# Miniprotein binders against q553d3r833to1016: the designs that were tried, part 6

Target 1, 184 residues: q553d3r833to1016
Amino acid sequence: NRFKSVNELYSTELSYLNSLLILRDFYFIPMEVEARVTKLFKSEEINKVFSNLKSILQISTEITHLLEERLSVSPVKIGDIFVKFAPIFKIYVEYVNNFDKVAPQLKAMTENPQSKKFFSEQRNKSRVATDINSLLIMPVQRCPRYELLLREILKHTQEDHVEFKNIKSAYESIKDINKYINDR
Key: E = the ipSAE of ESMFold2; O = the ipSAE of OpenDDE; V2 = 0.75 times the mean of E and O plus 0.25 times the DockQ between their complexes.

## First folded at step 3 (miniprotein)

Design c12 (at its last look DockQ between E and O 0.61; V2 from the best seeds 0.00; counts 0 for: pae E 9.9 > 1.5, pTM E .743 < .8)
Fold by OpenDDE base, look of step 3:
Structure c12 (fold): chain B 184 residues (1-184), chain A 96 residues (1-96)
Amino acid sequence: as target 1 above (184 residues)
Amino acid sequence: GSRVKLFVIFEGDSPEKLRELAERVIEEARKLAEKLGGKVTVVVEEDGNRLLIVVTIEGLTPEEKAKEIAERLKELAEELAKKLGLKVIIIVEIEK
């Protein structure tokens, strides 16, 4: 039903946000420290690998906050949020394009004997089974996930529902973005 | 205090113009925040033909001042974009 679908959108967004925070706190920041202190990493390489993660994190933080607020009110209205933020999601284009380019570099970095210990230690500290590679791919997967989640909500929203117009608009907008990404 | 979060995307084919816009928006945000006793955080991302600026201003009181800052920054971004012939997308969020 609609309620279940909306809650899935929220719960997955929260999980996504947490993953981004792990990526920032246990990998990006520590790697930057290593770059400055031990020279284990190069700052330039780190910036290339993480790309615009900081901006994506800001957007996800705001979306999560707004969704949380809306869940406490009946009927739950979330369509306007995604309509409003849809244009901003174009930043994912940059992330996806960069990810494809830096994938080999990331692999080399994680397989480097000098760096393996670092990543292993950080993984343990994070207490999350997901490694840096899996975390970094999550933004690549998020826009397609939005499309699926919004489509599911739309299926459970009648045309005369107050949310129908916004949900449909949001779905179409994200769909267009995903199409653009795929056609790049 | 209230928090203002501004998301601005400039689109254009001139990296120099985009950087100029970023600097001007950042400077204005800092001035406004300082004037009103707020804390400003800025994130800037470039991707060649687009520039994303995320401005967060915290600790703004009263709420009317937060709204004022939001509107001022929005207007500035729009004016600059128009002046330089760039496309702009702006999202403003105000948290009480």
Scores: ipSAE 0.029, ipTM 0.449, lowest interface PAE 4.8, mean pLDDT 87
Fold by ESMFold2, look of step 3:
Structure c12 (fold): chain B 184 residues (1-184), chain A 96 residues (1-96)
Amino acid sequence: as target 1 above (184 residues)
Amino acid sequence: GSRVKLFVIFEGDSPEKLRELAERVIEEARKLAEKLGGKVTVVVEEDGNRLLIVVTIEGLTPEEKAKEIAERLKELAEELAKKLGLKVIIIVEIEK
């Protein structure tokens, strides 16, 4: 039903945001500290791993907040959020195009035993079983996932429903931006 | 209190031009906030050939004043991008 589909969009966005926060708080920030204090990492290495993660985090933070507000009001209206934000998703191009370099960079860094120990310790501190590689792929998959989620919501939205036009427009807008990302 | 957020993406081949434009937008936002007694918060992220700026405007009542500042910043960003040969995307979000 429509209710289940809309809730899945929100719950997966919240899970996505939490994954981005783990990347920032347990990896990106601590790695920048070590780069200054112990010289364990170079800024170039950190930038290769994380690319424009901070921008992506800011976008997900705003989408999460908007979805929470919309879920507290009846009828639930979320299509306009994705129509409005679709142009901003163009920043995913840089992250996606850089991703082929991330796993080799991490592998090269962990040949240093001190770096390997650092990543192990941070994973333990995060209390999340998911390793950094599995977290870093999440942004690559998110825009395609938005398209699938919106398609499912549209499927369960009748043509005479107040949200039909906006959901359809949102789906088409995200589909166009995914094509843009793939073409770059 | 209403919040107004301005999301601005600049895209171009010159990091120097992107940085220059960002500084001009940020300076104007701070000047307008100071003149009108509002709070402005700015986040800037640079990612290769793109620059994302998020401007949050709070503490201005009525909501129309916050909208006016957002529109003036939008106009400035568009004009500067045109003069510098940069592409720009702007979104304004109003949160009550």
Scores: ipSAE 0.005, ipTM 0.379, lowest interface PAE 9.9, mean pLDDT 83
ESMFold2 (binder alone), look of step 3: mean pLDDT 76; pTM 0.712

Design c13 (at its last look DockQ between E and O 0.77; V2 from the best seeds 0.00; counts 0 for: pae E 4.4 > 1.5, pTM E .699 < .8)
Fold by ESMFold2, look of step 3:
Structure c13 (fold): chain B 184 residues (1-184), chain A 96 residues (1-96)
Amino acid sequence: as target 1 above (184 residues)
Amino acid sequence: GSRVKLLVIFMGDSPEKLRELAERVIEEARKLAEKLGGKVTVVVTEDGNRLLIVVTIEGLTPEEEAKEIAERLKELAEELAKKLGLEVYIIVEIEK
């Protein structure tokens, strides 16, 4: 039903945002501190790993807040959110195009035993079993996931529904963004 | 009172122009907050050739004032982007 598909969009956005927050709070920020205090990392190494993560995190934060507000009222209208954000998702191109450099960079950094210890300790502090590589791929997967989620919502939205036009526009816009990313 | 949220993304190849834009948007948002007694929060995110600015103005009354502020800031961002040859994307939300 439509309600379930819209709620899945929201619940997976929350999970996605939480993963981005773990990356920021347990990896990016602590690595920036170590770069200043102990010189364990260079800023260029940190930036190669995380790319434009901060922009992606801010966008997910805003989408999450908007979805929470829209889900609290009837009728639930969320298509316009994705129509408005679709042009902004072009920033994912940079992240996706950088991603093939991330695993080699992390491997090079962890050849230093102190760096390897740092990553292990931060993973433990995060209380998440998922390693940093599994978190870092999530933005690569998010825009394709938006397309599938919007397709499901569209399938459960009748043509005479007030949201049909906006959901269809959102789906087509995200589909176009995914093609741009894929055609790198 | 009403809340205005403005999300602006500038894209270009000049970090110097992007920082100049950030200063102008922040200054205008603070001036509007002082004039209208609203609480302003500005979050600036810089990464490479992108600048994201989130402006939140709370405690506005009436809702017409919130809409006017949103339109004024949107026009400023569009004008600055055009003058400096940058792409811009703007989202405006007004909440009660």
Scores: ipSAE 0.264, ipTM 0.674, lowest interface PAE 4.4, mean pLDDT 85
Fold by OpenDDE base, look of step 3:
Structure c13 (fold): chain B 184 residues (1-184), chain A 96 residues (1-96)
Amino acid sequence: as target 1 above (184 residues)
Amino acid sequence: GSRVKLLVIFMGDSPEKLRELAERVIEEARKLAEKLGGKVTVVVTEDGNRLLIVVTIEGLTPEEEAKEIAERLKELAEELAKKLGLEVYIIVEIEK
């Protein structure tokens, strides 16, 4: 069912966006404050850990908005969105590469007795069960998820469908990006 | 009226250059919006070696003017990026 697949794309994007917002509001920003005030964290280390999150967040915000607009019209057209954004998704390559490099630092930071209380408190304040480690890994998983979601939509899109060309193109583009990430 | 939404992402190693590019794009957007009687909103996000600009211009009439603005801003961004040897990504949305 194409409708179901498109809605899954939207719903997961919304969830993804919300996770990024939690990551920003309950971890990144508070950590920056701590770095300035209490020196619990170093600003440089924070920036390394979060990398280009701001860019990813902005992109996700835009995608979510566009999807919302398209879902209100029949037939639902979303393929062009991902065709346009496909080149921009290369920023995920940077995120993934950085994530692999800073993973040990992140682990050390979260396991540091001096900061454990901070992370526990922030987790409670966020009212989300997902901790900072799980949140930070989500961008690593999102591009592969796009590929799967688009593939599913394509599966339910006939070749003569107005969306077929764009969906296929978007799928192939993201597939190439994911391949590049995996082969790096 | 028509709405133009432009997302521009500049990438480069010089924050100063990126800011300069952003300011030029923003200024051009404002000028064009003013000229055509549109309302402009700009959101800028600085992120390391990237600068993201979201430009929204609303209340443009006729639709041809909206297209013109979009094209001009796109061209400007591309030209500036090329001049400075920077990468640029642009997404344009025009809504009536």
Scores: ipSAE 0.268, ipTM 0.683, lowest interface PAE 1.6, mean pLDDT 90
ESMFold2 (binder alone), look of step 3: mean pLDDT 72; pTM 0.642

Design c14 (at its last look DockQ between E and O 0.55; V2 from the best seeds 0.00; counts 0 for: pae E 12.8 > 1.5, pTM E .678 < .8)
Fold by OpenDDE base, look of step 3:
Structure c14 (fold): chain B 184 residues (1-184), chain A 81 residues (1-81)
Amino acid sequence: as target 1 above (184 residues)
Amino acid sequence: GSKLLVIFEGDSPEKLRELAERVIEEAKKLGGTVVVTEDGNRLLIVVTGLTPEEVAKEIAERLKELAEKLGLKVVIIVEEK
């Protein structure tokens, strides 16, 4: 039903946000420290690998907060959020493009004997089974997930529902972005 | 209060920082709380606690005009509450 689908959107967003926070706190920040102190990493390569993660993280933070606010009110309205944020989601295009370019570099970095111990230790400290490679791919997967989630909500929203227009619009907008990413 | 999300994009870090400072100062004067995130050629600003709602809209319009004058791309979202 619609309620279930909306909650899935929220729960997956929260999970996504938490993953991004782990990526920031246990990998990005520590790697920057290593770059400054031990020179294990270069600041330039770190910036290339993580790209515009800070922007994505901020957007996810805001979306999560807005969803939380909306879920506490009946009827639940979330369509307008994604309509408003649709223009911003194009930053994912930049992330995806960069990810494809730096994937080999990331692999080399994680397989480097000098840094293997670092990544292993950070993975252990994070207490999450997901490694840096799997975390960094999550933003690549999020826009397609938005499309699926919004489509599912739309399926359970009648045309005369107050949310129908906004959900439909949001779905179409994200769909267009995903199409652009795939056709790039 | 109303929430304002602003994203600036440009190839001039100096212009972005200048714009951020202006927003911060204005928001502070109006009793708003500001969070700024700098990310390369992007600047993300979240302003909360803006009252009344008209103030948020006014700020949004002013920032849009300023961004245009500076040749920066801007996305502004006003969340009314």
Scores: ipSAE 0.334, ipTM 0.753, lowest interface PAE 1.6, mean pLDDT 90
Fold by ESMFold2, look of step 3:
Structure c14 (fold): chain B 184 residues (1-184), chain A 81 residues (1-81)
Amino acid sequence: as target 1 above (184 residues)
Amino acid sequence: GSKLLVIFEGDSPEKLRELAERVIEEAKKLGGTVVVTEDGNRLLIVVTGLTPEEVAKEIAERLKELAEKLGLKVVIIVEEK
């Protein structure tokens, strides 16, 4: 059961990373190109929509790589990853606090028929049924989900297990970060 | 080769940029590949291709000292594979 819970942490991180890559490759980068080439978007509009997505993507990339390496070694040790990343997760505050502005910004942008067409075309190219709003909320949900996933791992980690102290520390650190994000 | 993830945090974008340029230059001398992401008051740097592991740890120690001198917070993760 412990191994299943650790694998769920990894599989959901990989799914999360793929969603962030869709945001980058089918929306953020193409929108920056259009801002330079056609002036369809202003840089300020793009920054309001995506906030610090690039930093969040880099963090998820690193967590994914570390988890892949750790799952190949016995015993599986992942708690230290989240203890080390806890200070970095403070960057999610900016994203979460900005999120209330994202839907109104996208609505305002899509009143322009050329912008509406752009978003429709990019969604089609991405071959995902999920609209950009559903992708953009995923970082808002990720830190709370880390807490739930770590809690489940801790539940299945016996107190005399070599990983117990690190998983407990990771859980407490993420719990504190979620409180920090919510208070900001 | 060893991988180095560095996050600087501070209230001076100019100091953060100065640090990034120094890290890029030092990593190039050692044959490393550098990816830099600027994000508000944070600077995220990934360096790969550093061998041996002692090089990555030595760079990490130098970066800690420099960040303290500049009044910046730093988080460093060294990965040996």
Scores: ipSAE 0.000, ipTM 0.259, lowest interface PAE 12.8, mean pLDDT 82
ESMFold2 (binder alone), look of step 3: mean pLDDT 73; pTM 0.643

Design c15 (at its last look DockQ between E and O 0.03; V2 from the best seeds 0.00; counts 0 for: pae E 16.1 > 1.5, pTM E .678 < .8, placed apart)
Fold by ESMFold2, look of step 3:
Structure c15 (fold): chain B 184 residues (1-184), chain A 96 residues (1-96)
Amino acid sequence: as target 1 above (184 residues)
Amino acid sequence: GSRVKLLVIFEGDSPEKLRELAERVIEEARKLAEKLGGKVRVYVTEDGNRLLIVVTIEGLTPEEEAKEIAERLKELAEELAKKLGLKVVIIVEIEK
């Protein structure tokens, strides 16, 4: 069912956005504050852990808003959103290329007992049981997931549907972006 | 449009006074944003004897309005900290 596959795209985007907000609100922002106030962290360390998370969060926020608007209207039209955002997803290259440096950086930071305590306290405040490493991998997994979700939507979109050309273009564009990210 | 981040840290020995102060800063931020058509996001956490407030205001045009709101909120936070005998650190950032 096409509508069900489009709703899956939306529901997983909302879950993804929530994970990015947890990263921002309970880790990135508090760490930036500590770097300025107590010097517990260096800005360079924070940037190595989070890379361009802020930009990724802005993209997901906008996509979520657009999907909410489109799901309220029949026929549901979402392909143009991903055609528009596909070239912008090139910023995921920076995040993906940085990711293999994240776990070593976090390990080095938590050798300091004050930093270890900070991460434990923020995790408790977030009410999320998963550790920060498990949250930080989610952007690495998102673009490949978009490709699979769009492929499923295309499968359920008949060739005479008003969205067929846009969904096909979106799928092909995301497929190309995933190849671009993987090759870099 | 311009985006304003205001990071405020209050330090004191009265959790009730810290919470009262947070509510006052948040309420003023919402009033200013509503008047100027901006969107407000607020983050508040308590950490022992500290209260961290992060206020983000988006959708402000022109950039001068963003600077005005940031200064008004900074002045309010400083006034309240003085009246309540609290230490305050304020960081204001404006992004294009």
Scores: ipSAE 0.000, ipTM 0.140, lowest interface PAE 16.1, mean pLDDT 81
Fold by OpenDDE base, look of step 3:
Structure c15 (fold): chain B 184 residues (1-184), chain A 96 residues (1-96)
Amino acid sequence: as target 1 above (184 residues)
Amino acid sequence: GSRVKLLVIFEGDSPEKLRELAERVIEEARKLAEKLGGKVRVYVTEDGNRLLIVVTIEGLTPEEEAKEIAERLKELAEELAKKLGLKVVIIVEIEK
């Protein structure tokens, strides 16, 4: 039903946000420290790998906050949130394009014997099974996920529902973005 | 009091221009908030050819002042972007 679908959107967003925070706190920041102190990494390489993660993280933070507020009110309305953020989701285009370019570098970095210990230690400290490679791919997968989640919500929303227009609009907008990404 | 949250993304090829735009938006937000007795919080991050600004102004009364601030900041951001030929995305949220 609609309620279940909306909650899935929220729960997956929260999980996504937490993953981004792990990526920042246990990998990006520590790697920057290593770059300055031990020279294990180069700052310019780190910045290339993580790209616009900070912006994506901020956007996800705002979306999560707004969703939380809306879930506490009946009827639950979330369509307008994604209508407003739809144009901003174009930021994912940059991330995806960069990800494809730096994938080999990331692989080399994680397979480097000098860096393996670092990544292993950070993974243990994070207490999350997901490694840096899996974390960095999550933003690539998130826009397609939005499309699917919104489509599911739309399926359970009647045309005369107050949310119908916004959900449909948001779905179409994100669908267009995903199409653009795929056709790049 | 009411809260205004403004999310602005500038896109351009000149980091210097982007920073200049950000500073102008931030300064205006601070001036308006100070004038109306609000509290300002600003977050800024640079990502390649984009600059993200999140401005939160709290404690605004009456609600009409919050709306006015939001509109003024939005207009400023748009005008600045237009002047410099930059792309801009703006999201405004007003909470009572």
Scores: ipSAE 0.017, ipTM 0.384, lowest interface PAE 5.6, mean pLDDT 87
ESMFold2 (binder alone), look of step 3: mean pLDDT 74; pTM 0.682

## First folded at step 4 (miniprotein)

Design s1
Amino acid sequence: GSRVKLLVIFMGDSPEKLRELAERVIEEARKLAEKLGGKVTVVVTEDGNRLLIVVTIEGLTPEEAKEIAERLKELAEELAKKLGLEVYIIVEIEK
ESMFold2 (binder alone), alone request of step 4: mean pLDDT 74; pTM 0.686

Design s10
Amino acid sequence: GSRVKLLVIFMSDDPEKLRELAERVIEEARKLAEKLGGKVTVVVTEDGNRLLIVVTIEGLTPEEAKEIAERLKELAEELAKKLGLEVYIIVEIEK
ESMFold2 (binder alone), alone request of step 4: mean pLDDT 73; pTM 0.663

Design s11
Amino acid sequence: GSRVKLLVIFMGDSPEKLRELAERVIEEARKLAEKLGGKVKVVVTEDGNRLLIVVTIEGLTPEEAEEIAELLKELAEELAKKLGLEVYIIVEIEK
ESMFold2 (binder alone), alone request of step 4: mean pLDDT 73; pTM 0.670

Design s12
Amino acid sequence: GSRVKLLVIFMGDSPEKLRELAERIIEEARELAEKLGAKVEVTVTVDGKRLLIVVRIEGLTPEEAKEIAERLKELVEELAKKLGLEVYIIVEIEK
ESMFold2 (binder alone), alone request of step 4: mean pLDDT 77; pTM 0.716

Design s13
Amino acid sequence: GSRVKLLVIFMSDDPEKLRELAERIIEEARELAEKLGAKVEVTVTVDGKRLLIVVRIEGLTPEEAKEIAERLAELVEELAKKLGLEVYIIVEIEK
ESMFold2 (binder alone), alone request of step 4: mean pLDDT 78; pTM 0.723

Design s14
Amino acid sequence: GSRVKLLVIFMGDSPEQLDRLADEIIKRAQELAKELGGKVTVVVTEDGNRLLIVVTIEGLTPEDARRIADELTKLAQKFADELGLEVYIIVEIEK
ESMFold2 (binder alone), alone request of step 4: mean pLDDT 76; pTM 0.717

Design s15
Amino acid sequence: GSRVKILVIFMGDSPEKLRELAERVIEEARKLAEKLGGKITVVVTEDGNRLLIVITVEGLTPEEAKEIAERLKELAEELAKKLGLEVYIIVEIEK
ESMFold2 (binder alone), alone request of step 4: mean pLDDT 78; pTM 0.735

Design s16
Amino acid sequence: GSRVKLLVIFMGDSPEKLRELAERVIEEARKLAEKLGGKVTVVVTEDGNRLLIVVTIEGVSPEEAKEIAERLKELAEELAKKLGLEVYIIVEIEK
ESMFold2 (binder alone), alone request of step 4: mean pLDDT 75; pTM 0.699

Design s17
Amino acid sequence: GSRVKLLVIFMGDSPEKLRELAERVIEEARKLAEKLGGKVTVVVTEDGNRLLIVVTIEGLTPEEAKELAERIKELAEEFAKKLGLEVYIIVEIEK
ESMFold2 (binder alone), alone request of step 4: mean pLDDT 74; pTM 0.690

Design s18 (at its last look DockQ between E and O 0.77; V2 from the best seeds 0.00; counts 0 for: pae E 2.1 > 1.5)
Fold by OpenDDE base, look of step 5:
Structure s18 (fold): chain B 184 residues (1-184), chain A 95 residues (1-95)
Amino acid sequence: as target 1 above (184 residues)
Amino acid sequence: GSRVKLLVIVMGDSPEKLREFAERVIEEARKLAEKLGGKVTVVVTEDGNRLLIVVTIEGLTPEEAKEIAERLKELAEELAKKLGLEVYIIVEIEK
């Protein structure tokens, strides 16, 4: 039903945000420290790998907050949130494009004997089985999930429902973005 | 009291233009907040050729929040256009 679908959107967003925070706190920030202190990494290389993660993280933070607020009120309305954020989701295009370019480099970096220990230690500290490679791919996967989640919500939203227009609009916008990404 | 929150993401190849943009937006936000007796908080995050600017103004009436939101949004859009920057703005008003 609609309520279940909205909750799935929220729960997956929360999980997604958590992954991004792990990526920031256990990899990006420590790598930057290493770059400054030990020179194990180059700052330029780090910035290339993580791309616009800060922007994505900020967006996810705001979405999560807004969703949480909306879930505490009946009737639950979330369509307007994604309508507002839809234009900004274009930044995912940049992320995906960059990811495709740096993925091999990242793979090589994580397998480099000089930095392997670092990544192993950070993985252990994060207490998450998911490594940096798997974490960095998550933003690539999130837009498609938005489309599916919104489609599911829309499926359970009648045309005369107050949320219908916004959900439909948001769905179409994200669908267009995903189509562009896939066709690039 | 009501609160207005603006998330502004601005992008461009000129650090100087980005800085100018941020300074002008922040200045206007502070000016408006002071005028209306609101409390302003600004957080700026640099992300490569992007700036993420979060402006929060508290202690406003609903009408004031709306006014400030519209004013800042318009300013940001106009300024971005003038400077040749790409901008995304999200406005949140809490009553």
Scores: ipSAE 0.272, ipTM 0.687, lowest interface PAE 1.5, mean pLDDT 92
Fold by ESMFold2, look of step 5:
Structure s18 (fold): chain B 184 residues (1-184), chain A 95 residues (1-95)
Amino acid sequence: as target 1 above (184 residues)
Amino acid sequence: GSRVKLLVIVMGDSPEKLREFAERVIEEARKLAEKLGGKVTVVVTEDGNRLLIVVTIEGLTPEEAKEIAERLKELAEELAKKLGLEVYIIVEIEK
């Protein structure tokens, strides 16, 4: 039903945001500290791994907050959020284009035993079994996932529903953005 | 009362122009909030050639929230164009 499909969009956005926060709090920030304090990492190496993660994290943070607000009000209206954010998702091109460099960079860094130990310790502190490579691919997958989630919501939205026009516009906008990302 | 939230993503190759953009937008936001008795919060995140600026102004009437939102959006768009910067702006008025 429509309510379940909208809640799936929200619940998967929360899960996505949590993964981005783990990347920031247990990897990116601690690696920047080590780069300054112990010189274990170079800033160039860190930037190659994370790309524009901070921008992507901020976008997901704002989408999550808006979804939380909209789900607390009846009728539930979320389509306009994605219409507004669609142009901003173009920044995902930078992340997607960089992704092929991430695994080789991490492999090179972990040839150093101290770096290998660092990643192991941070993974333990995060209490998440998912390794950093599996977290880093999630932004690559998110925009295609938005398209599928919006299509499902549209499927369950009657043409005379107040949200029909906005959900349809959101779906088409995200579809165009996914084409843009794939073409570049 | 009403709350305005402005998410601004500004991009360019000149750190100096990005800084100028942020300073002027933040200054105007603080000025307008003070004039109307609103409370302003600003968070700036630097990410390579991007600045992400989140401006939140609370304690406004619905009419004040609409007015501030329109003025800040227009200023940010005009300033980005003048400085040769690319900008994306999302405005939300709530409560």
Scores: ipSAE 0.545, ipTM 0.815, lowest interface PAE 2.1, mean pLDDT 90
ESMFold2 (binder alone), alone request of step 4: mean pLDDT 82; pTM 0.791
ESMFold2 (binder alone), look of step 5: mean pLDDT 82; pTM 0.791

Design s2
Amino acid sequence: GSRVKLLVIFMGDSPEKLRELAERVIEEARKLAEKLGGKVTVVVTEDGNRLLIVVTIEGLPEEEAKEIAERLKELAEELAKKLGLEVYIIVEIEK
ESMFold2 (binder alone), alone request of step 4: mean pLDDT 76; pTM 0.718

Design s3
Amino acid sequence: GSRVKLLVIFMGDSPEKLRELAERVIEEARKLAEKLGAKVTVVVTEDGNRLLIVVTIEGLTPEEAKEIAERLKELAEELAKKLGLEVYIIVEIEK
ESMFold2 (binder alone), alone request of step 4: mean pLDDT 74; pTM 0.684

Design s4
Amino acid sequence: GSRVKLLVIFMGDSPEKLRELAERVIEEARELAEKLGGKVTVVVTVDGKRLLIVVRIEGLTPEEAKEIAERLKELAEELAKKLGLEVYIIVEIEK
ESMFold2 (binder alone), alone request of step 4: mean pLDDT 74; pTM 0.681

Design s5
Amino acid sequence: GSRVKLLVIFMGDSPEKLRELAERIIEEARKLAEKLGGKVTVVVTEDGNRLLIVVTIEGLTPEEAKEIAERLKELVEELAKKLGLEVYIIVEIEK
ESMFold2 (binder alone), alone request of step 4: mean pLDDT 75; pTM 0.696

Design s6
Amino acid sequence: GSRVKLLIIFMGDSPEKLRELAERVIEEARKLAEKLGGKVTVVVTEDGNRLLIVVTIEGLTPEEAKEIAERLKELLEELAKKLGLEVYIIVEIEK
ESMFold2 (binder alone), alone request of step 4: mean pLDDT 74; pTM 0.683

Design s7
Amino acid sequence: GSRVKLLVIFMGDSPEKLRELAERFIEEARKLAEKLGGKVTVVVTEDGNRLLIVVTIEGLTPEEAKEIAERLKELAEELAKKLGLEVYIIVEIEK
ESMFold2 (binder alone), alone request of step 4: mean pLDDT 79; pTM 0.755

Design s8
Amino acid sequence: GSRVKLLVIFMGDSPEKLRELAERVIEEARKLAEKLGGKVEVVVTEDGNRLLIVVTIEGLTPEEAKEIAERLAELAEELAKKLGLEVYIIVEIEK
ESMFold2 (binder alone), alone request of step 4: mean pLDDT 75; pTM 0.689

Design s9
Amino acid sequence: GSRVKLLVIFMGDSPEALRELAERVIEAARKLAEKLGGKVEVVVTEDGNRLLIVVRIEGLTPEEAKEIAERLKELAEELAKKLGLEVYIIVEIEK
ESMFold2 (binder alone), alone request of step 4: mean pLDDT 73; pTM 0.670

Design u1
Amino acid sequence: GSKLLVIFMGDSPEKLRELAERVIEEAKKLGGTVVVTEDGNRLLIVVTGLTPEEAKEIAERLKELAEKLGLEVYIIVEEK
ESMFold2 (binder alone), alone request of step 4: mean pLDDT 74; pTM 0.652

Design u2
Amino acid sequence: GSKLLVIFMGDSPEKLRELAERVIEEAKKLGAKVVVTVDGKRLLIVVTGLTPEEAKEIAERLKELAEKLGLEVYIIVEEK
ESMFold2 (binder alone), alone request of step 4: mean pLDDT 74; pTM 0.658

Design u3
Amino acid sequence: GSKLLVIFMGDSPEKLRELAERIIEEAKKLGGTVVVTEDGNRLLIVVTGLTPEEAKEIAERLKELVEKLGLEVYIIVEEK
ESMFold2 (binder alone), alone request of step 4: mean pLDDT 69; pTM 0.587

Design u4
Amino acid sequence: GSKLLVIFMSDDPEKLRELAERVIEEAKKLGGTVVVTEDGNRLLIVVTGLTPEEAKEIAERLAELAEKLGLEVYIIVEEK
ESMFold2 (binder alone), alone request of step 4: mean pLDDT 74; pTM 0.637

Design u5
Amino acid sequence: GSKLLVIFMGDSPEKLRELAERIIEEAEKLGGTVTVTVDGKRLLIVVRGLTPEEAKEIAERLKELVEKLGLEVYIIVEEK
ESMFold2 (binder alone), alone request of step 4: mean pLDDT 68; pTM 0.547

